# VH-VL binders against Putative multicopper oxidase GMC1 (GMC1), part 13

Target 1, 132 residues: Putative multicopper oxidase GMC1 (GMC1), of Saccharomyces cerevisiae (q04399r243to374)
Amino acid sequence: LINGKSSDGETIKIGFNTEYLLLRIVNSGMSGTQVFHLDGFQLIVLEADGIMIKPFIVQTINLAVGQRYTILVKLKSDTSFIRMINGCNKMMGYITKQWWFYKEGAHLDLPKNPNDVSIEHLPGFTKAELYR
Key: E = the ipSAE of ESMFold2; O = the ipSAE of OpenDDE; V2 = 0.75 times the mean of E and O plus 0.25 times the DockQ between their complexes.

## First folded at step 6 (VH-VL; framework fv_diridavumab)

Design c4 (from s04 with light chain A98D; at its last look DockQ between E and O 0.67; V2 from the best seeds 0.00; counts 0 for: pae E 2.8 > 2)
Fold by OpenDDE, look of step 6:
Structure c4 (fold): chain C 132 residues (1-132), chain A 121 residues (1-121), chain B 111 residues (1-111)
Amino acid sequence: as target 1 above (132 residues)
Amino acid sequence: EVQLVESGAEVKKPGSSVKVSCKASGGTFSSYAISWVRQAPGQGPEWMGGIIPIFDTANYAQKFQGRVTITADDFAGTVYMELSSLRSEDTAMYYCARGDEYIWGSYFDYWGKGTTVTVSS
Amino acid sequence: QSVLTQPPSVSAAPGQKVTISCSGSSSNIGNNYVSWYQQLPGTAPKLLIYDNNKRPSGIPDRFSGSKSGTSATLGITGLQTGDEANYYCGTWDSSLSDYVVFGGGTKLTVL
């Protein structure tokens, strides 16, 4: 579930003049490591489990059960949408979902949902993190 | 106008270390990614690594991992690059360059004039 | 050898148009913004294009950039003798530990 929704391909509207996204990510599941990725964007990690940390940049974040991160994402002026890839380990495999951020009022040309997206192939993904 | 002023030319022996400085003036420094890019004679630019001073975290190219150290002095507005175990192949012009704010690789809008490092016996 | 591939050289007469290609992959140009640099002899690289197609202040509109798929192109119209230089494309590669990658460079000769 993402924000209480199990559906895939959902959209999240953001302000037209948004330059930065501040995202608070929480794995509130009972089991499974959650994987978070924004296609084509760097994730600036600012906070871990409610504690401000020395910021660092990653492309993919793994969240164990109960873990929380605050990340900052810098957008470009011509950014109209952002593909968010989220997945989790289900012991016998991976579940991968895609959501989209889009700027209000911007021309939306969202690509078709690729069928080949998998958290296993995300940049910075580490299998070891799934069992941490 | 932002300016990046690098330290003077260096002549080093193989096996030694060199530390080059890059001082920024005329604009914001701490929030921008400062990279070191070297260029050997007749070759293209090669990214070595960089630092975002406000984050105080450096990233390095795999090729130079363990041999290069990049640090920042926020008070002095200066970034340093130290390269150890110098080889003849390290002979190059070393540039510091300012990138985008808070992120890597988008572009470098300001460049230093470069520091020539010559490694020879 | 370079992560990004450029033609080693291009040439044209003054007043003509030239294009310089930069070929990469999905992990670099495909998903990331491309920049272009001009390097005159004996000088540091100069930013010409950033974010695929944007020009910094002071860069004339004779210079243009575009990106499609995993390739980028630098266009130079109204070629001038002063444009003779090496040109490099750059971006970052999400599949590498290196956050910044450059092309091998293209030598532009004004005939």
Scores: ipSAE 0.765, ipTM 0.899, lowest interface PAE 0.6, mean pLDDT 91
Fold by ESMFold2, look of step 6:
Structure c4 (fold): chain C 132 residues (1-132), chain A 121 residues (1-121), chain B 111 residues (1-111)
Amino acid sequence: as target 1 above (132 residues)
Amino acid sequence: EVQLVESGAEVKKPGSSVKVSCKASGGTFSSYAISWVRQAPGQGPEWMGGIIPIFDTANYAQKFQGRVTITADDFAGTVYMELSSLRSEDTAMYYCARGDEYIWGSYFDYWGKGTTVTVSS
Amino acid sequence: QSVLTQPPSVSAAPGQKVTISCSGSSSNIGNNYVSWYQQLPGTAPKLLIYDNNKRPSGIPDRFSGSKSGTSATLGITGLQTGDEANYYCGTWDSSLSDYVVFGGGTKLTVL
């Protein structure tokens, strides 16, 4: 579930003039790791499990149950949509979902279902925890 | 008005090391990616690595991993590149270049004039 | 042995247009932004195009960039003798830690 919703293809509106996105992500599930990726963006990790850290940059985050991160994302001025790809580890690989961040005033032509996305081939994918 | 100035040209023997500096001025230093790019005569540029000073973390091109060290001195506004175990094929023009702010971008908008490192016996 | 392949040379007369190609793979051009650089003789490279098709301030609109699949193209219209230079493409290669891999360059001759 993402924010208590199980549906795929949800959208999150952001302001037209937004330059940075600050996200607090947590795997609050009862089992299984979660994979977090923003297509085409670098993730600046500022905080791990509630502790401020020396910032570092990754492209994909793997979260064990109960892990949380605060990340900062620098947006480009020509960005209308950001595809958020989430993977939930299951016995047959990953169950994927996509959500969208979109800037106010953007066209609402969202791309199709992310079933054709391989979680294990995302840039920077690793099974290792970033901060344990 | 960003300016990048590399240290002076050097002539080195094979097997030695060289350390070149890049002083940045006219803009913000610590939040930008500063990279080293070299270019042998008649060849295209090669990215060697870079650093974002506020993160104090360098990234290195695969080809140069283990031979290159890039550091920053925030007080001096200067980035350093040291290349060890020099070979004749390391003879090139060495540039410092400024990339994106806070992240690794795939472009460089400001370049120094470059400095020559010549490796000869 | 450039990861990105460019033709070694192109030529055209003043006033004409020319394109310079840059071929790569899904690990570089296919999934990442492309930049282009002009290098006049005896000078450092100068950024012409970033983020596939954007021009920095001061670059005239007769320079253009585009990308399709794993290939990128620099277009130059209204050629001038001062455009005679080497041109390089650059992009990130996500299969390596290289935040810019460059093409081997294309020598543009204006005849």
Scores: ipSAE 0.349, ipTM 0.738, lowest interface PAE 2.8, mean pLDDT 83
ESMFold2 (binder alone), look of step 6: mean pLDDT 90; pTM 0.922

Design c5 (from s04 with heavy chain S106D; at its last look DockQ between E and O 0.62; V2 from the best seeds 0.00; counts 0 for: pae E 2.8 > 2)
Fold by ESMFold2, look of step 6:
Structure c5 (fold): chain C 132 residues (1-132), chain A 121 residues (1-121), chain B 111 residues (1-111)
Amino acid sequence: as target 1 above (132 residues)
Amino acid sequence: EVQLVESGAEVKKPGSSVKVSCKASGGTFSSYAISWVRQAPGQGPEWMGGIIPIFDTANYAQKFQGRVTITADDFAGTVYMELSSLRSEDTAMYYCARGDEYIWGDYFDYWGKGTTVTVSS
Amino acid sequence: QSVLTQPPSVSAAPGQKVTISCSGSSSNIGNNYVSWYQQLPGTAPKLLIYDNNKRPSGIPDRFSGSKSGTSATLGITGLQTGDEANYYCGTWDSSLSAYVVFGGGTKLTVL
């Protein structure tokens, strides 16, 4: 579930002139690693489990249960939408969800969500813990 | 305003190594991706790798993995590139170039004048 | 044997327009932003176009860029003798693990 919603294809509006996106992400589940990715964007990790850290860049984040990160995303000026890909490592595989961020004033004709996203082939994917 | 200055030209024998420096001045250094790009005579530029000094982590093109090491001295405003096991094909002009701030961008907006590394016996 | 293909040369008279193509694949131009560089004889490359179609400060608007599918195009209008140079396209290529791969270059001759 993402913010209590189980549906695929949900959207999140962001401001028209947004240059950076600051996200706090947490795996609040009872079991299973969560995978987080923003298609075409780099994730600057600023804080892990409530502690400010020396920043580092990844393209894909994994979170064990209870892990949390604060990330910064630098947007391009021509970005109209951002595809968010989430995977949950349960049942010997991944359950995948796709959500969208879109800028206020962009056309609502979002690209069609592809049905086949391989979590283990996402750029920068690793099963290893990224931080402690 | 921003200036990138590579260390002086070098002549090396096959099998040796070379370490080239790039000193930045006239602006902030540590938050930008600093890359090494080489260009053999008559050929296009070729990205070798780079570093974002505040992250103290380097990224390398697959072709150069295992032969190239890129480090930064944030206090000195300097990035270093060391290329080992030199071959005659490594003869080229070597540039340092500044990319985007905080991320691995896909363009370079400032270039040094370059320095020549010649590999011959 | 660059993964980005450019014509080896193009030419046109002063005052005219020329276009330079850069052809790639889905692993590079198709999914990534394209940049263009001018290299005058004896100098380092200089950024002309980034993010497909944007000009850095100081680059005149007679330089333009566009991208369609897996191909990109640099346009130069009002050609001047000082535009005679080599021109390179660049973009990320996921199959090479390089953050920028460059084309082999196009020599522009202004006659």
Scores: ipSAE 0.345, ipTM 0.752, lowest interface PAE 2.8, mean pLDDT 84
Fold by OpenDDE, look of step 6:
Structure c5 (fold): chain C 132 residues (1-132), chain A 121 residues (1-121), chain B 111 residues (1-111)
Amino acid sequence: as target 1 above (132 residues)
Amino acid sequence: EVQLVESGAEVKKPGSSVKVSCKASGGTFSSYAISWVRQAPGQGPEWMGGIIPIFDTANYAQKFQGRVTITADDFAGTVYMELSSLRSEDTAMYYCARGDEYIWGDYFDYWGKGTTVTVSS
Amino acid sequence: QSVLTQPPSVSAAPGQKVTISCSGSSSNIGNNYVSWYQQLPGTAPKLLIYDNNKRPSGIPDRFSGSKSGTSATLGITGLQTGDEANYYCGTWDSSLSAYVVFGGGTKLTVL
């Protein structure tokens, strides 16, 4: 579930003049490591489990059960949408979903849902973190 | 206007280390990624690594990992690049270049004039 | 041996148009923005194009950039003698060891 929704291909509207996204990500599940990725964007990690940390940049984040991260994402001026890829390790495999951020008022030309989305092939994905 | 001023030319022997400095002025220093890019004679530019001073985190090209150290002095507005275990193939022009703000840049909008490092016996 | 592939050289007469290609892969050009640099003899590289197709202030509109798939193209119209230089493409590579990559460079000769 993402924000209480189990559906795939959902959209999240963001401000037209948005230059930065501040995202608070929480794995509130009872089991499974959550994987978070924004296609084509760097994730600046600012906070871990409510504690401000020395910022670092990654491309993909793994969240164990109960873990929380605050990340900052810098957008390009011509960014109209962002593909968010989220996956979950369910012991017997991975469930992968994608959602979309889109700027209000911007021309939306969202690509069709690709069928080749796999969290294990995401840039910066670390399998070792799945077992934390 | 943003300027990147690099330290002077260096002549080093093989096996030694060199430390080059890059002082930024005319703009915000700490929030922008500063990278080191070298260029051997007749060759194209090669990214070595960089640092975002405000995050105090450096990133290195795999080729130079373990041999290069990039640091920043926020107070001095200066970034340093130290390359150890020098060899003849390290002979090159070493540029510091400013990238994007808060992220690793896919572009460099300001460049230093370069520091010539010559490694010879 | 460069990660990004460019033609070694291009040439044209003054006033003509030239294009310089830059070929990469999904992990670099495919997923990231491309920049272009002009390097005159004895000088540091100069940013010409960033974010695929944007020009920094001071760069004339004779210079243009485009990106499609895993390739990028620099266009130069109204070629001038002063455009004779080496041109490099650059981008970010999203591999596990994320780093900046450059093309091998293209020498532009103005005939």
Scores: ipSAE 0.764, ipTM 0.898, lowest interface PAE 0.7, mean pLDDT 91
ESMFold2 (binder alone), look of step 6: mean pLDDT 89; pTM 0.920

Design c6 (from s04 with heavy chain W104Y S106D, light chain A98D; at its last look DockQ between E and O 0.75; V2 from the best seeds 0.63)
Fold by OpenDDE, look of step 6:
Structure c6 (fold): chain C 132 residues (1-132), chain A 121 residues (1-121), chain B 111 residues (1-111)
Amino acid sequence: as target 1 above (132 residues)
Amino acid sequence: EVQLVESGAEVKKPGSSVKVSCKASGGTFSSYAISWVRQAPGQGPEWMGGIIPIFDTANYAQKFQGRVTITADDFAGTVYMELSSLRSEDTAMYYCARGDEYIYGDYFDYWGKGTTVTVSS
Amino acid sequence: QSVLTQPPSVSAAPGQKVTISCSGSSSNIGNNYVSWYQQLPGTAPKLLIYDNNKRPSGIPDRFSGSKSGTSATLGITGLQTGDEANYYCGTWDSSLSDYVVFGGGTKLTVL
């Protein structure tokens, strides 16, 4: 579930003039490590488990059960949408979902085959993280 | 105008370490990603890693992981790159370059003049 | 060997137009912005184009950039003798541990 929704391909509207996204990510699941990725964007990690940390940049975040991160994402002026990739492992497999951030009023040019992705192929993905 | 001033040429023996400095002036330093890009003779640029001084955390290319250390001195406005266990293949021009704010940008708008590092027996 | 592929060389006479291609994949050029650099002999690379098609201050409009799919192109019109140099494309790759990637470079010869 993402924000209480189990569906795939959902959209989240953001302000047209948004320059930065501040995202608070929580793994509130009972089991399983969640993987978080924004396609084409670097993730600036600012906070871990409610504690401000020395910021660092990653491309993919792994969240164990109960873990929380605050990340900052820098957008380009002409960014119209952001593909969010989220997933976890289940029964020796992977579940991958995609959501989309889009700027209000911006032209959307979504990929025709957005589902051609798996968390296991994301940069920074580690199988060992899935079992933490 | 932003300027990146690098330290002087180095001649090193195999197995030794080299530390190159890059001092930024004329503009904002701390919030911009400073990367190290090397270029072997006759070859193209190769990204080694970078640091955002205000974050004080560095990212490294996989090829150099464990062998390169990038640090920043905010007070001095200087970024350092140390490469250990030098090999002959490390002979190259080493550039520092400024990227975008808070991220490793898609571009480098300012470059140092480069530091020649020669590794030979 | 380079993540981004460029033709090794191009040539043209003064006043003519040349194009330099840069081909990559969905994880680099496909998803990210492309930059171009000019490197004159014995000098550091100089930014020519950023964000696919934008020119930094001081770069003449003879230089242009475009991107389509997983490929980018640098255009140079009104070729001058001073344009003889190596040209590199660059971007970052969202599938590699290495954030920044470059092309192998293209040697431009002004005939």
Scores: ipSAE 0.777, ipTM 0.906, lowest interface PAE 0.7, mean pLDDT 91
Fold by ESMFold2, look of step 13:
Structure c6 (fold): chain C 132 residues (1-132), chain A 121 residues (1-121), chain B 111 residues (1-111)
Amino acid sequence: as target 1 above (132 residues)
Amino acid sequence: EVQLVESGAEVKKPGSSVKVSCKASGGTFSSYAISWVRQAPGQGPEWMGGIIPIFDTANYAQKFQGRVTITADDFAGTVYMELSSLRSEDTAMYYCARGDEYIYGDYFDYWGKGTTVTVSS
Amino acid sequence: QSVLTQPPSVSAAPGQKVTISCSGSSSNIGNNYVSWYQQLPGTAPKLLIYDNNKRPSGIPDRFSGSKSGTSATLGITGLQTGDEANYYCGTWDSSLSDYVVFGGGTKLTVL
């Protein structure tokens, strides 16, 4: 579930003039690794498990149960949509959800949800712990 | 004005390593991505990797992972690239180039003049 | 081998227009911004176009960029002898985790 919602294709509005997106993400599940990706964006990891760290950049984040990250995303001025891909690792691979961040006025033009997304083929995907 | 100056040309034997430096001047150093891009004779440029000095962690192109090490000395305003296990196909012009602030970006607006690394037979 | 394909050469007379294509895939040009570079003989590349169609300060508007699907195009109008150079496209390739990949280049000859 993302923020207590299990539906696919949900949207999150962001401000028209937003230049940076700051996200606090947590795997609050009882089992399974969560995978987090923003299509086309670099993720600047600023904080891990409540501790400020030396920042590092990845394209995809995995979170074990209870892991938390604070990430910063630098947007371009013409960014209208950001596809968020979330995967939950179960015995049969991944259960995938897609959500969208969109700037004011852009929600009417959101692309249709394509077929399956392959979590294990996301750029920078790894099962290894990212924070050191 | 931002300027990037690579260290001098080098001739190396196969199997050895080379370490090239890039001194940045004329602007903010620590927050901008500095990348290494090489260009073999008659070929297009090839991104090898980069570093954002304030983060002090590097990212590498898949092709070079395991052979390249990029580091920064924030006080000296200098970025270093070390390429190990040299082969004849590593003979090229090596450039440092500046990307975006806080991320690597997807273009380079400032380039050094480049330095040659020649790997003898 | 380059994942971005450019014609090896193009030519046109002074004062005319030329276009240079750059063909890629959905993992690079299709979903990411394209940049273009001019490289005069014996010099480093110089940025001409970023973010598909934007010019840095000092680049004249006779240089233009566009993108359609998985292809990008550099346009040059009012050709001058000094435009004789190699031209490269560049873009992020998310399938390789490379933040920039470049085309093999196009040599422009002004006759």
Scores: ipSAE 0.525, ipTM 0.814, lowest interface PAE 1.6, mean pLDDT 85
ESMFold2, look of step 6: ipSAE 0.448; ipTM 0.787
ESMFold2 (binder alone), look of step 6: mean pLDDT 90; pTM 0.927
ESMFold2 (binder alone), look of step 13: mean pLDDT 89; pTM 0.924
OpenDDE, look of step 13: ipSAE 0.650; ipTM 0.882

Design c7 (from s04 with heavy chain A58T W104Y Y107F, light chain N31S; at its last look DockQ between E and O 0.79; V2 from the best seeds 0.00; counts 0 for: pae E 3.8 > 2)
Fold by OpenDDE, look of step 6:
Structure c7 (fold): chain C 132 residues (1-132), chain A 121 residues (1-121), chain B 111 residues (1-111)
Amino acid sequence: as target 1 above (132 residues)
Amino acid sequence: EVQLVESGAEVKKPGSSVKVSCKASGGTFSSYAISWVRQAPGQGPEWMGGIIPIFDTTNYAQKFQGRVTITADDFAGTVYMELSSLRSEDTAMYYCARGDEYIYGSFFDYWGKGTTVTVSS
Amino acid sequence: QSVLTQPPSVSAAPGQKVTISCSGSSSNIGSNYVSWYQQLPGTAPKLLIYDNNKRPSGIPDRFSGSKSGTSATLGITGLQTGDEANYYCGTWDSSLSAYVVFGGGTKLTVL
């Protein structure tokens, strides 16, 4: 579930003039490491489990059960949408979903990207983190 | 106007280390990614790594991992690149370049004039 | 050898237009913003285009950039003798440990 929704391909509206996206991500599941990725964007990690940390940049983050991260994402002026990829390892396989951030009033040309992306192929993803 | 001033030319022996400095002036330094890019004679630029001083974190190209160290002195507004175990192949012009704020790879808008490093026996 | 592929050379007469291609993959150009650099002989690279098609201050509109799929293109119109230089494309690659990658460069000769 993402924000209580199990559906895939959902959209989240953001402000038209958004320059930075601040995301607070929490794995509130009972099991499974959650993987978070924004296609084409670097993730600036600012906070871990409620503690401000030395910021660092990653392309993909892994959240164990109960873990929380605050990430900052720098957007470009011409960014109209952002593809969010989320998934987890379940039942000896991977579940991968995608959602979309989009700027209000922006021309939306969301690619009909097939759900052909697996979290195991995301940059910076390590299988070892799934079992920590 | 932002300027990146690099240290002078270096001549080194194989196996030694070289440390090049890049001092930024005329603009914000700490929030921008400062990268080191080298260029061998007759070749294109090659990214070595970078640092975002405000984050105090570094990223290195895999090729140079373990051999390059990039540091920043916020008070001096200076970034350093140290390359160890020098080889003849390391002979190149070494540029420092300012990238985008808080991220790598988008672009480099300001470049130093470069530091020539010559490695020869 | 370079992650991004450019033609080794292009040439044209003054006043003409030229295009320089930059070919990559889904993990670099396909996913990330492209920049272009001009390097005059004996000088450091100079940013010409950033974020695929934006020009920094001071760069004339004779220079343009575009991106489609896994390829990018630099366009130069009204070619001048002073445009003779090496041109490099750059971006970052999501599949590599190195964030930043460059093309092999294109030598532009003004005839």
Scores: ipSAE 0.617, ipTM 0.868, lowest interface PAE 1.0, mean pLDDT 91
Fold by ESMFold2, look of step 6:
Structure c7 (fold): chain C 132 residues (1-132), chain A 121 residues (1-121), chain B 111 residues (1-111)
Amino acid sequence: as target 1 above (132 residues)
Amino acid sequence: EVQLVESGAEVKKPGSSVKVSCKASGGTFSSYAISWVRQAPGQGPEWMGGIIPIFDTTNYAQKFQGRVTITADDFAGTVYMELSSLRSEDTAMYYCARGDEYIYGSFFDYWGKGTTVTVSS
Amino acid sequence: QSVLTQPPSVSAAPGQKVTISCSGSSSNIGSNYVSWYQQLPGTAPKLLIYDNNKRPSGIPDRFSGSKSGTSATLGITGLQTGDEANYYCGTWDSSLSAYVVFGGGTKLTVL
């Protein structure tokens, strides 16, 4: 679930002139590692579990149960939307969700192709984290 | 006005190392990705690696992994690149270039004039 | 061979148009923004196009960029003899994480 919603294709509106996105993400589930990725963007990790850290940059981040991260993302001026990919390990393999950030006033012709998402091919993904 | 100035040309023997500096001036330094790009005679550019000084995060092209080290001195406004185990194929023009702010973007908007490194026995 | 493929050379007369192609893969051009550079003989590369189709300040609108699928194109109209140079494409490659790749270059000859 993302913010209590389980459906694919949900959208989150951001301001038209937004240059940076600051995300505070947490795996509040009872089991399973969560995978977080923003398609085409680097994730600058600033805090882990509420503590400021030496920043590091990844393209995909794994969250064990109870882990929290604060992530900074730099947007491009021509970005109209950002595909967010979330995945987790369940008994039947991997489950993925797609959500979208979109800039206010952008044309909302979002891609509708949920069958092309696989967390196994995400850059920086390691399968070992899904079994811990 | 942003300026990047590399250190002077070097002539080195095979098996040795070289350390090239890049002094940045005329703008914000520490939040931008500073990369090293080389260009052998008659060839296209080749990205070696880069650093974002404020995060002290480095990334290296796989072909140079283990031979290249990139560091920054924020007070001096200077980025360094050290290439070890030199061979004749390392003879090239070496550029420092400024990329995007906070990330390793796909473009470089400012380039130094370049400096030659010649590896000769 | 370069990760990104460009024609070795192109030519056209002054005042005409030319295009320069850059072919890559889904892990580079297909997923990331493309940049283009002009390199005059004996000089450093100069940024012409960034983010696929944007011009930095001071670059005339005779230079244009586009991207489709895993290919990118630099367009130059109203050719001048001063446009004679080497042209390179560049992009990020997601399979190598923060690894920037360049094309091998295209020599543009005017006349």
Scores: ipSAE 0.263, ipTM 0.716, lowest interface PAE 3.8, mean pLDDT 81
ESMFold2 (binder alone), look of step 6: mean pLDDT 90; pTM 0.923

